# VHH binders against q12xb4: the designs that were tried, part 20

Target 1, 267 residues: q12xb4
Amino acid sequence: MLDFVGLGLFDEKDISLKGLEKIHNADKVYVEFYTSILMGTDLEKMEMLYKKKITVLSREDVEQHAEDWLVDAKDSNVVFLTGGDTMVSTTHVDLRLRAADMGIKTTLIHGASIASAICGLSGLQNYRFGKSVTIPHPYVSNRGVRVVSQTPYDTIKNNIEAGLHTAVFLDIDKDKGYMTVNQAMEILLEVEGKLGEGVMVDRLAVGIARAGSPSPVVKADYIEALRDYYLGGPLHIVVIPAELHFVEAEALVKLAGAPEGILENID
Short names: E, the ipSAE of ESMFold2; O, the ipSAE of OpenDDE; V2, 0.75 times the mean of E and O plus 0.25 times the DockQ between their complexes.

## First folded at step 9 (VHH; framework vhh_8pnl_2)

Design R2 (at its last fold request DockQ between E and O 0.50; V2 from the best seeds 0.00; counts 0 for: pae E 4.5 > 2, unsure alone 62.8 < 65)
Fold by ESMFold2, look of step 15:
Structure R2 (fold): chain B 267 residues (1-267), chain A 122 residues (1-122)
Amino acid sequence: as target 1 above (267 residues)
Amino acid sequence: QGQLVESGGGLVQPGGSLRLSCADAGFTFSSYAMAWYRQAPGKERELVARITRGGRTNYADFVKGRFTISRDNAKSTLYLQMNSLKPEDTAMYYCAASIRYTWGDYKEYDYWGQGTRVTVSA
């Protein structure tokens, strides 16, 4: 049996009671830390609370060598842990398919996902979200050219045209670090300067830091103002709203400090 | 967005082989899913092969069994080994990188190369 268990948003206490029960009954427990990071905990704290040794799997272990450890689930209870909710914004459905080919039954024990947390923290309606996107850190090419992806800009544009909000994930890189809301705003404005299509002009954005912690930050303002707003430590995420319904706009003003003037333009 | 650099293209006889490479010194491949695309004159750009950040591969039906995509994350290089080449494989070949997962119905690539030309004699 293979149980996929979501770890939730922030620390080792975010696991569900059902998830913890699966861990306690497991013969082997695996985790991957490459799709997400729980900023409020570490492997030792997890092992202490869960009272179980946890083996860390690399991307290669999961994506290329899955059968080497999946085989254990034929004759024992195996748990695979992922931050957030295991199947949300991961490629881990591939593991379920591989397990099925091997005759291994799988279950999903859900955890709180950032995809739902941004809705609760901002007051934006979950059904009004379109395709998500990730802003990668810019880099300097062999020719000395600064390379900035335009894909996030285009995705946001297309969502806005369809009346859909965009969840904007921010890159995590071992050398360049955790991208901040400030950096994300700079990148979107830089691409706006190149394309000149007006997508980021007078555009409202929502910066969110440390969702799931005791002290999250939720700040809505125009992109140019958010560029200079300090949200504190990681992890950060951005939401770019499309046209707001009245309740969404009220939530951003009252809960996230959005400029009150946005209420005047709501249908 | 044509800053990734492909190499290894050229003129080859039918049945021959080529190995394409894709790299950029400032680019760290380990964070990206990668793909090869091709475009023949008058045709739309089409997927040839893709590879996840962890090395799992997927191939278009028209190249299955003849081409092999691989990556060396330590060298930040993507490869396409092309065997048993046919005149129909004549195209411009492009490297592409996406920070998003590539297993799904939508694929938006963050970076592209300028392409390398592969010509297989008629």
Scores: ipSAE 0.415, ipTM 0.759, lowest interface PAE 3.7, mean pLDDT 90
Fold by OpenDDE, fold request of step 20:
Structure R2 (fold): chain B 267 residues (1-267), chain A 122 residues (1-122)
Amino acid sequence: as target 1 above (267 residues)
Amino acid sequence: QGQLVESGGGLVQPGGSLRLSCADAGFTFSSYAMAWYRQAPGKERELVARITRGGRTNYADFVKGRFTISRDNAKSTLYLQMNSLKPEDTAMYYCAASIRYTWGDYKEYDYWGQGTRVTVSA
C-alpha cells in the first residue's frame, strides 16, 4: 500500500494526526522537497518528531524512476510525504496513476494547502479564482538572450477579463532558488513593458510570504509598489486579484494593507 | 517567448521520414513538459505531440501512429520521429516547453522555438 500524506504548509507540526499515524505504521517513508518545502523545519526535525527514518527522493526518482521504489508498496506499507497537500501537483497524480498501474492501492491523507491558505490570509474568495499559473525563473539562452515566459501575463490577463483572481505560483529552482514576490513583480512588469497591453500597469497584487508560519506576511499593493516591498524569507506566492467583492476589498485593506482607494472600485 | 532550438527539418518525399530535435537553450530541460506544434501556411498552429516530464505521451488525431515524441533528459533534447510523411504534414514545426508536469494548451507553454520547416513534396 502507498499512502500519500500532505505535510502542511510550514513545519513538521503541520502534519495531521492521521498523517502521523500513517507514518508510524509505515515500513518505508519517502519525502520529496522539490514541489514544495517546509521552510520551518528540516529532515532531522521531521524524523525526530515522526520517529521514523525518511528517505528523500529527487525529482528524477519521482518523475522518471518511480517504479524503482514504488514496487516496495506492493508488499509493504509505504508513505510518500509532500509539502502542502498531496495531489495538488500533477506530479503526484501521475505517481498515483503509476502505482495504480502496478496494482498498488493508494490512500490520501490531506494536508494544509497554499491554495486555500492564500484565501484565508488575503480574504479573497476561493470561488472567484481562475486558472492558476507558475512564473518560471527567466533564463539566459545559449545565444545570450534573456528569456522570460509570457504565459503568466497572458493567464492573468485572461482571468482578469473574466473577473477571476489568479494564484501565481513562484518557481522553485534548485540552482536559482526560491522566486520572491519582488522578482515576480519585476518579471510581470518586464513583460508589461514588452507587450504594452496595460494589464500590469497599476495592477493590484497580493504578496504572501511564509504561509502557515507564526509570522506570515500578507501585503497588497499596486504591483509597482509591491515590487519594492520586502516580505522576508521564503516561501512566497502571489495573487493577482481581478474584480473584488466588497468583502474582499475590505479584507485586503484591513488585513493586507491595500490602498484604501480600492474600496472605491468594488462590486 | 523563448528560444528553443529546433533542427532536423527539410524537404522530403511523401512516405519519407524525418527526425526533429529540440535542444536545450539554457533552461532546465527535465523540469518541463514538452510538445511539438506545427503551423501550415494559412492555418492555425496545432498540436502534434506532447510529453510530460515523466514521459507520458499524447498525440494529435492526424498522427495515426506515424510520429513518435520522446525526450532524452540526459541530453536535454526533445525528439519527434516522423515517419510516413504526407504532403499535408508540410508546416513549420515548433518545440514548446511548459514548467508544468503535464501539458496544456498551446497558450500555456512558457517557451517556444523559432521552428524548423518541414516540406513534404513529390
Scores: ipSAE 0.479, ipTM 0.775, lowest interface PAE 1.4, mean pLDDT 93
ESMFold2, look of step 9: ipSAE 0.190; ipTM 0.649
ESMFold2 (binder alone), look of step 9: mean pLDDT 78; pTM 0.805
OpenDDE, look of step 9: ipSAE 0.129; ipTM 0.628
ESMFold2 (binder alone), look of step 15: mean pLDDT 79; pTM 0.807
OpenDDE, look of step 15: ipSAE 0.134; ipTM 0.639
ESMFold2, fold request of step 20: ipSAE 0.324, 0.287, 0.000; ipTM 0.713, 0.694, 0.191
ESMFold2 (binder alone), fold request of step 20: mean pLDDT 78, 77, 78; pTM 0.808, 0.792, 0.801
OpenDDE, fold request of step 20: ipSAE 0.088, 0.197; ipTM 0.616, 0.655

Design R3 (at its last look DockQ between E and O 0.01; V2 from the best seeds 0.00; counts 0 for: pae O 13.9 > 2, unsure alone 63.1 < 65, placed apart)
Fold by ESMFold2, look of step 9:
Structure R3 (fold): chain B 267 residues (1-267), chain A 122 residues (1-122)
Amino acid sequence: as target 1 above (267 residues)
Amino acid sequence: QGQLVESGGGLVQPGGSLRLSCADAGFTFSSYAMAWYRQAPGKERELVARITYGGRTNYADFVKGRFTISRDNAKSTLYLQMNSLKPEDTAMYYCAASIRYTWGDYKEYDYWGQGTRVTVSA
């Protein structure tokens, strides 16, 4: 049996009671920290609370060598832990498919997801969101050329034209670290400079840090101002609103500190 | 200037084979879902094959059984082995990469190459 258990947003206490029950009854417990990490805890605190040894799997263990540890679930209870909700914004449906191919039954024990938390924290309506996107860290190609993905810019443009907000996930990389809202604003402005289509000009954005913590930061401002606004430590995410309903605009002003002037632009 | 670089295109006779490569990104391929797309003159870009983070592959119906997508993570290279080529396969072939898991349309990929031309004569 393989149980996928979501850890929720911030610390070891965010696990559901059902998730904790699965851990208690597990023969082996695995976790991955490459899709996300609980910034309010560490492995030692998790093991102390859960009273179970937890083995950390690398991206390669999960994506390239899954059968090496999945086989244990044929004759024992195995738990696989992921930050947030296991199947949201991850590739882990592939593990369920591999397990099915091996005759291994799987279950899902959900956790709170960043996808819903951004709606609650910002006041933006969940049904007003379009396709999400991730801003990857820029890199230097093997031929020495700096590469910056233009896909996030295009996705935001298309959503705005459809009247839909964009959830913008920020890259997590072992070498380059956790991308900040500041870095994301710089990247979007850099692409704007190259494309010149005006998408990021006078564009409102919402920066969110440490969702699920006792004191998250939610700051809405124009992209150029957010570039310089310190939101504190990770994890960060961005939302780019499209046309705002009046309740959404008021929420951004009152709850996220958006400039009051955005209320004058509401039809 | 391209982000990803395709190579291996060229002129082949019907029934021939060609192996396309995609490389020169400064990122680890094992962290990305990858795909090959093609675009014939005057037509829309269309999916040829894709490979997920976990190695699952998917092929367009018009190439199934003839083309094979693969990746070599040690060399950070994506391949498309093209066998039994037909004049209808004549197109510009593009590789693409995405940090997010996707089966979506070509606009969901974060990185694209400039393309390599494949021409199947007669």
Scores: ipSAE 0.000, ipTM 0.407, lowest interface PAE 11.9, mean pLDDT 87
Fold by OpenDDE, look of step 9:
Structure R3 (fold): chain B 267 residues (1-267), chain A 122 residues (1-122)
Amino acid sequence: as target 1 above (267 residues)
Amino acid sequence: QGQLVESGGGLVQPGGSLRLSCADAGFTFSSYAMAWYRQAPGKERELVARITYGGRTNYADFVKGRFTISRDNAKSTLYLQMNSLKPEDTAMYYCAASIRYTWGDYKEYDYWGQGTRVTVSA
């Protein structure tokens, strides 16, 4: 059997009791840190608290070589740990499907999710969110051309037109590291410069750092200003609000330091 | 892909001091957990000091306040100030960076330097 367990947002104590129970009953425990990382803990602390050896899996182990370790779940209890909540990443769904194809029964133990945490931290209403998107790190093509994805820009645009907020996940790259809110703002502005559609010009944005920590940072400002705002260490995430409810606007001003001018635009 | 290059090693007398540096290139330095490891001849590589993404530091038991790990994100440089050096500190010292939040003797760092040699001898 394979148990997917979400660890929660920040440290080893954020795991649910049910999750901990799964670990205690497990013969093998694996963890991946490339979709999300618990910044308030480390592997040693996790192993100490959970009283179980944990094997870290690379992106390649999960995406290319999953069968090598999934096979253990046929004859034993295997736990797969992830930061946040399980099955938020399509990679996790893929693993579950592979397990199913192998005749392995799977279960889910949920953890705290950044998807809901951003609402709590910012005051934005969860039901008003549209399609989420990830900003990938730009890369240089084989032709030597810098490639910047326009997908985030378009997704945000579409959501705004539909009156929906956008959760913007920031890339975790093994070579480039954790994308920051500042980098994300730069990328969005770069795309704005190329497309010129005006979507990101003076656009309100919310930067969130270290959700779930004792000292999270939530800052709302226009993209141009937020680009220069220091939010501290990772992890970062961005929310691009659409039309605001008056309660949301007040929350952003009072809780996230948004410009008071945003209150004037509320119907 | 990022590269780490250590410098500052050399020959020093017991009780002396050295400052090791690790220069970063090719990746976002501030987004990585960093560590110093060392490997003495015939011994396994061991953790010396680590610094988290937020700047929190941890040290091996043998450090006993003699060493200080720090980073300058603006310069993309990691430091290890080593004071009160002992012959037992003789080793190759390695800089390591990780996007995995793991500590201890786990060799699960994404990037390693080539090392700088520290020799403590009278």
Scores: ipSAE 0.000, ipTM 0.235, lowest interface PAE 13.9, mean pLDDT 90
ESMFold2 (binder alone), look of step 9: mean pLDDT 78; pTM 0.796

Design R4 (at its last look DockQ between E and O 0.53; V2 from the best seeds 0.00; counts 0 for: pae E 8.8 > 2)
Fold by ESMFold2, look of step 9:
Structure R4 (fold): chain B 267 residues (1-267), chain A 123 residues (1-123)
Amino acid sequence: as target 1 above (267 residues)
Amino acid sequence: QGQLVESGGGLVQPGGSLRLSCADAGFTFSSYRMAWYRQAPGKERELVARITSGGRTNYADFVKGRFTISRDNAKSTLYLQMNSLKPEDTAMYYCAAHTYKFTWGSYTEYDYWGQGTRVTVSA
């Protein structure tokens, strides 16, 4: 049997009691840290609390060599740990399909997802979110040209035109680090300067840091102001609201420090 | 950032065979979902075959049984073995790579394309 267990948002204590029970009954416990990172913990803390040895799998182990470790689940209890909720924003449905092909039953033990946490922290309504997007770190092409993805800009534009908010995830790179809200604002303004379509002009954004921790930060302001606002350490995420319902606007003002002027122009 | 380079195209008689190769220049091949596409004159680009990083394959119905996609991750090379070629297989063949970068709660998809290699099936 293969049990997928979500670890939640921040540290080793975010695991559910059901997840912990699965770990305690497991013959093998695996974790991957490449789809998400729990900033409040590490492998040693997890092993200490869970009282079980945990083997870290690389992306290659999971995506290319899955059968090397999946086979253990034919005759024993195997747990596979993932940050957040196991099937949200991962490719791990592929593992469930491979397990099924091998005659291995799978279960899901859910964890708290960043997708729902941003709604609770900001007060924005979950049903009013459109397609999400990730801002990748810019890079320099082989011809010396700085390449900045325009996809986040276009996704935000399309969502705004449909009256939908955008969850904007921020890249994580071993060399370039954890992208900050400040960097994301700079990138969106850079693309605005190239396209000139006005999407980022006088645009409200919500910066969120360390969701799930004891002291998260939620700050709403216009993009140009957020460029200069310090939100502290990682991990960061951005939400770009579209047209606000009155209650959403009140939430941003009262809970995220948005400029009160946003209340004056609500339909 | 990497550039895909196709080779192995050419002119063949009906019923003949060709083996296309696609080499990866400048990025890690092993994490990529790879595919071959083709575009005949005056037609839309269409999927021929795909292969995941773990080796699972899928083929368009019009080539099933005649074409075989494979990959050699150690050599960073994708292959398309084309047998029993027909005049309707005449097209530019493109190598494509699709990869994912994961972040907290989401991932970024990237598509990379080669320049293409011409396959012509005629006398």
Scores: ipSAE 0.012, ipTM 0.392, lowest interface PAE 8.8, mean pLDDT 88
Fold by OpenDDE, look of step 9:
Structure R4 (fold): chain B 267 residues (1-267), chain A 123 residues (1-123)
Amino acid sequence: as target 1 above (267 residues)
Amino acid sequence: QGQLVESGGGLVQPGGSLRLSCADAGFTFSSYRMAWYRQAPGKERELVARITSGGRTNYADFVKGRFTISRDNAKSTLYLQMNSLKPEDTAMYYCAAHTYKFTWGSYTEYDYWGQGTRVTVSA
């Protein structure tokens, strides 16, 4: 048996009771932290609370060598832990499919997801979100050229044109760190400068920090202003709203400190 | 950014075989899947075969066991072994790398394409 368990958003206590039960009944517990990280905890705290040893799997372990540890689930109970909710990553879906191919029965225990959390925190309506996107850290190509991805800009643009909000996830890199809202704004503005399509000019944005923590920060402002706003420690995420419903606008003003002027543009 | 270079195309008789190669020489966030596409004259580009980072494969219906997609991670090379080739397999074959960056419960996909290699099946 293989149980996929979502850990939730922030710390070891965000796990559901059902998830905890799965862990307690498990013979082997694995976790991956390359897709998401619980910033409010660590492996030791997790093991202490869950009363189980947890083996950390690398990206390669999950994506290329899954059969090496999945085989354990044929004869024993194996738990696979992930930050947030399970099966959100296509990699996890592929893992589940591999398990199925191996004749391993799988179950899902869901956890809190940032996808819904951003709606709760900002007041933006869930059903109005389009394709999400991740802003990657800029990198230097093999040719020595600094590359800034245009994909986020385009995705946001397309969503806006369709009247949809964009969840903009921010890159996590072991070397470059956790991308901040500030960095994200800078990148979007940089791309705006290159393309000049006007998508990010005076664009309203919502910065969210430490969702799921006891002290989340939600701040809405125009990109230029938000770029200079300090949201505190990681993790950060950005939402770029399209046209707002009046309830959304009111929520952003009252709950996220958006400029009151945004209310004037609402039908 | 990534650069894919296809090779191995050419002229072959019906029933013949070709092995296409695609070299990955670019930066990738994470290899989600690689794929071969083809575009015949006057037709739309269509998927031929796909392979995930974990090695799971998927084939178009027209393949019918004739083609095999594989990857060599050590060489950063994707292959398409094509056997029992038919005239209707004549097309420009493109290599595609579908990478992704998954962060905090969501991901962005990035597609990279080669310039293609021509396969002609003719008596």
Scores: ipSAE 0.099, ipTM 0.528, lowest interface PAE 3.0, mean pLDDT 91
ESMFold2 (binder alone), look of step 9: mean pLDDT 78; pTM 0.776

Design R5 (at its last look DockQ between E and O 0.01; V2 from the best seeds 0.00; counts 0 for: pae O 9.4 > 2, placed apart)
Fold by ESMFold2, look of step 9:
Structure R5 (fold): chain B 267 residues (1-267), chain A 122 residues (1-122)
Amino acid sequence: as target 1 above (267 residues)
Amino acid sequence: QGQLVESGGGLVQPGGSLRLSCADAGFTFSSYRMAWYRQAPGKERELVARITSGGRTNYADFVKGRFTISRDNAKSTLYLQMNSLKPEDTAMYYCAASIRYEWLDSKEYDYWGQGTRVTVSA
């Protein structure tokens, strides 16, 4: 049997009681840390609380060599742990399909997802979100020029034109680190400077840090101001709202400190 | 826009082989999902093959086992081995990279190359 268990948002305590029960009854417990990172914990703390040895799988182990460890679930209880909720913003439905092809029963034990957390923290309505996007770290090419992806700008533009909010994920790189809201704002303004289409001019953004922690930061302001606002340590995520319903605008003002003037510009 | 660099294109006879490469020394592949696209004159750009950061591959139906996509993360290089080439394979071939898996089915890539020309003469 293969149980997929979501770890939730922030630390080892975010696991559900059902998830913990599955771990306790498991013969083997695997985790991957490449789709999400729980900033409030580490492997040692997880192993101590869960009272089980946990084997870390690489992206290659999961994406290319899954059958090497999936086979164990034919004759034993295997748990696969993922930050957040295992099937949300991951490719892990493929593992369920491969397990089914091998005659392996699977279950899902849900965890809190960042996709729902941004709605609760900001007050923005979940049905108002369009396609999400990730801002990758810029790099310097072979020709010595700085390369910045235009795709996040275009995705945000298209969503705004459709009246849809954008969840903007921020790159994690072993050498360049965790992208901050400040860096994300700077990148979007840099692309605006090249394109001149006005998409980021006087544009509201919501910066969120450490969702799921005891003291998350949620700050809404115009992109230019948010560029300089300190949100503290990782992980960060951005939401770019489109046209706001009055209740969404009230939420951003009252819960995220947005300028009160945004209430005058909505219908 | 980013500029990955393709190489290995050229003129070949039907039934021949070519190996395309894609790299940019300032670019680290390990977290990126990669793809090859092609575009014949006057036609829309179409997917040829894709590969996840972990090495799982997917091919367009017209490939029928003739092409193989691969990657070498240590060298930050993407490859397309093209065998049994046909005149209809004549096109500009483009490399693309995206940080998110779910975007592999769209043309929403973070970085593209300028293309390398493949010509298979009748």
Scores: ipSAE 0.093, ipTM 0.599, lowest interface PAE 7.1, mean pLDDT 89
Fold by OpenDDE, look of step 9:
Parts: sequence; C-alpha cells; structure tokens
Structure R5 (fold): chain B 267 residues (1-267), chain A 122 residues (1-122)
Amino acid sequence: as target 1 above (267 residues)
Amino acid sequence: QGQLVESGGGLVQPGGSLRLSCADAGFTFSSYRMAWYRQAPGKERELVARITSGGRTNYADFVKGRFTISRDNAKSTLYLQMNSLKPEDTAMYYCAASIRYEWLDSKEYDYWGQGTRVTVSA
C-alpha cells in the first residue's frame, strides 16, 4: 500500500495526527522537496519527531524512476511525503496513477495547502481563483538564446479577462534556488516588454513569503513597486488579483499594505 | 526575520582563545541553519563552521578541532568558541543564517551579519 501524506506548510509539527500515524505504520518513508519545501525544519528534525528514517527522492527519482521504489508498496506499507497538501502537483497525480497501474492501493492524507493559505493571508476569496500557473526559471538554450516562458503571462491574462485571480507558484530549482517574488516580477515585466499587451503595466500583485511561519510577509503593490520590495527568505508565492470585491480590496489595504487608491476603483 | 549581530572579536595572542557570538532578533531562530564564515585580507570568504537547525555540525578542514560552533535557541544566539588561535586565523568573521535545507547543498545564506574582526598577533 502507498500512502500519500501532506506535511503542511512550514515545519515538522504541521503534519496531521493521521499523517503521523501513517508514518509510524510505514515500512518505508519517502519524501520529495522539489515541489515544496518545509522551510522551518530539516530532515533530522523530521526523522526525530516522526521516529522514522526518511529517504529523499529527487525529481528524477519521482518523474523518471518511480517504479524503482513504488514496487516496495506491493508488499509493504510505503509513505510518500510532500510539502503542503498531496495531489496539488500533477506529479503526485501521476505517481498515484502509476501505482494504480501496478495494482497498488493508495490512500490520501491531506495537509495544509498554500492554495488556501494565500487566501487567508491576503483576504482574497478562494472561489474567485482561476487556473494557477508556475513561473519557471529562465534558461539559456543550446543555441545561446535566453528562454523565458510566456505561459504565466498568458494564464494571468486569461484569468483577468475572466474576472479571476491567479495563484502564481514560483519555481524551485536545485541549481538556481528558490525563485523570489522580486524575480517573478522581473520575469513578468520582461515578458510584458516583449509582448506589449499591457497586462502587467501597473498591475496589482501580492507577494507572500513564508506562509505558515511565525513571521509571514504579505505585501500588495503594483508590480513595478513590488519588484523592489524585500520580502525576506523563502518560500515565496505570488497572487495576481483580477477585479476586486470591496472586502478584498479593503483586506489588501489593511492586511497587505496595498495602495489605498485601489479602493477608488471598486464598484 | 531578524538582524544578525556579531560580537566577541578582538586582538589575541597566538595560542589564545576567543568566543564569538551572533545574536538574532528574529522569531524563527530555531528554524535556521547557521554558519560562521571568515574573510582574511586579500582572500575570499570561506566557511569556518556550520550548524543545522537540528544541531548537526560541520567544520572546515583548517579548523582541526580547534573551534566549536554551537547555538542557544532560547537566547537566539549562535556561538563560535575558538581555541588555539593562529596568526592565519586573522580575519573578519561573519555570522550567516538560512532556512534552506542543508541537503540541497546550497552554499548560500539568506542573512548575514556585519562581521566581527579577529586579530591573532604576538
């Protein structure tokens, strides 16, 4: 059997009692840290609290070589740990499907999700969110050309046109590090410069840092201003609001330091 | 998020001892992996010692058991006990902190102090 367990947002104590029970009953415990990382803990603290050895899986282990460790779940209890909530990433769904194809029974133990946490922190309404997107780190192609994904720009544009907010996840890369809100703003502005559609010009954005920690930071401002705002250490996430409800606007002003001028644009 | 402030540096004779301190006013001190770095004149900044949030320690090769890194989470303070100091230990010593997982093998830290100067001279 394979149990997917969400660890929650910040540290080893955010896990549910049901999640902890699954770990205690497990023969093997795996964890991935490339979709999300618990910044308030480390592997040692996790193993100490959970009283179980944890094996860290790389992106390659999960995406290319899953069968190598999934096979253990046919004859034993295997737990797969993730930051936040399980099945938020399409990678987790893929693993579950592979397990099913192998005849492995799976269960889900949910954890706190950044998807809902951003609403709590910003005051934005959960039901008003559209398609989420991830900003990947830019890279240089084999031809020496800098490649910047336009997908986030288009997704945000489409959501705005539909009157929906966008949760913008920021890339985690072992070599390039944790993408910051500042970097995200730069990337969006770079794409704006190329496309010239005006989507990001004076666009309101919300930067969130270290959700679930004792000291989270929430800052709302126009993209150009937010680009220069220091939010501190990781993890970061961005929300791009569409049209705001009055309550949302008020929340952004009072809770996230948004410019008061945004209240004037509310119907 | 807090400001790191180093103290305890000064002039000491070869073979002497110093204890450096790094104070953090942040709320998440216990969550930080922390380190001491040093930079001698004309040389690059180098790692001296590091300690995980769980208390696991690692030292540079040149330390050879002379230095001990430790932390007091209740006081939000990092320490570096330096014994058997040598002239080549003369440097500006910096405290660094990060909430990143150490197994990601990142040598970067998110927060740095202003440094405290250590001079070892006869």
Scores: ipSAE 0.013, ipTM 0.292, lowest interface PAE 9.4, mean pLDDT 90
ESMFold2 (binder alone), look of step 9: mean pLDDT 80; pTM 0.818

